# VH-VL binders against p55518, part 1

Scores and structures below are computed, not measured.

Target 1, 151 residues: p55518
Amino acid sequence: MKTLIVEDNPKKRASLVEYYSSEFPSDDLEVTSALISGLRVARDTKPEFIILDMTLPNYSPDENKGSRIELMPFAGREFVMRVNRMSIKTKVIIVSMFETFGVAPRLITLNSLDAELRDRYPNVFVEAVHYSQAQADWKTAIKNARLSLDR
Positions, changes and structure headers below are counted from each chain's first letter, unless a header gives other numbers; antibody chains aren't numbered by Kabat.
ipSAE, averaged over its two directions, is called F for ESMFold2-Fast, E for ESMFold2 and O for OpenDDE. V2 adds 0.75 times the mean of E and O to 0.25 times the DockQ between the complexes of E and O.
[cut] stands for letters that were removed.

## First folded at step 1 (VH-VL; framework fv_daratumumab)

Design d10
Fold by ESMFold2-Fast, scan of step 1:
Structure d10 (fold): chain C 151 residues (1-151), chain A 122 residues (1-122), chain B 107 residues (1-107)
Amino acid sequence: as target 1 above (151 residues)
Amino acid sequence: EVQLLESGGGLVQPGGSLRLSCAVSGFTFRSYAMSWVRQAPGKGLEWVSAISGSGGSTYYADSVKGRFTISRDNSKNTLYLQMNSLRAEDTAVYFCARDEGYSYGPDYFDYWGQGTLVTVSS
Amino acid sequence: EIVLTQSPATLSLSPGERATLSCRASQSVSSYLAWYQQKPGQAPRLLIYDASNRATGIPARFSGSGSGTDFTLTISSLEPEDFAVYYCQQRSNWPYTFGQGTKVEIK
């Protein structure tokens, strides 16, 4: 299976890669750190499974040539929508360190984002889960989503 | 703390043109999609146009497609609406609104400007 | 394409009474519905998003409920400052649309 990880935080990315590689060692894993590069890889390689962060920069540091990195708080939402429009056979799971997004008076919760994406993109989106170093819930979610693709 | 201030409204003849501006402060402008929403006298709200944070994606209501152009200058923290071929039915208060819609189109509008009146009449 | 119908057109109640405002969609919008308050001469203000989530800074007397096609905005005890027109909005389907509004008059 071809799997793509889109995650800009080096420590979280390392944890995701270590877990995934250990659990699914035969999968072909590609890793990117930005919205645009992630979308490009998705289009070009058509991965069957995508593990995605909610908050991402548009471009990686090497693409920005040393420019200051700006995080897009709803990049994962944008990614799912655009991948859905590509009409590729893939499933996306969002793994986020944050449980709330946006600025007062409008705060969007991870739960409301999850409900929105499941309703809008049921053929592509699986679920959104919270990432915590202290808990294994995100590992269980990734494993269950990945195993569902085997049948 | 978040402020949106529209300007550029006024009286214009049918077939004329007008450009609206919305100056913003109190947040990172380029990180938010922006929308224009209008309200005709005594009527309800109507979404007009939206633009993504980068300016790379634009969206328009069917009633204004081909006549209105939304744009932004992120270096000046300013949103624009160029209105051409104006009609009497375009008469409305035009509100600038902050939106997280990106490429989804308009979403929810958490902050609004005070509005600028556009009157299309001979 | 989705039409939002608000009722009643006008609601006249005394301060302290409960106000119940309805918004009905011509087809399902799931929970993707927001409520706005607009006072005379002012811009709209977001009250509720995703059917039931109160926006930051909005008093607890405002609450939203519903899913699918039937939605309700409730003001548990009307205050004089609640005199306003209330609009619902859906973002479930393109194009995104607003209801026609319900005017709440406090006498």
Scores: ipSAE 0.006, ipTM 0.498, lowest interface PAE 11.3, mean pLDDT 83

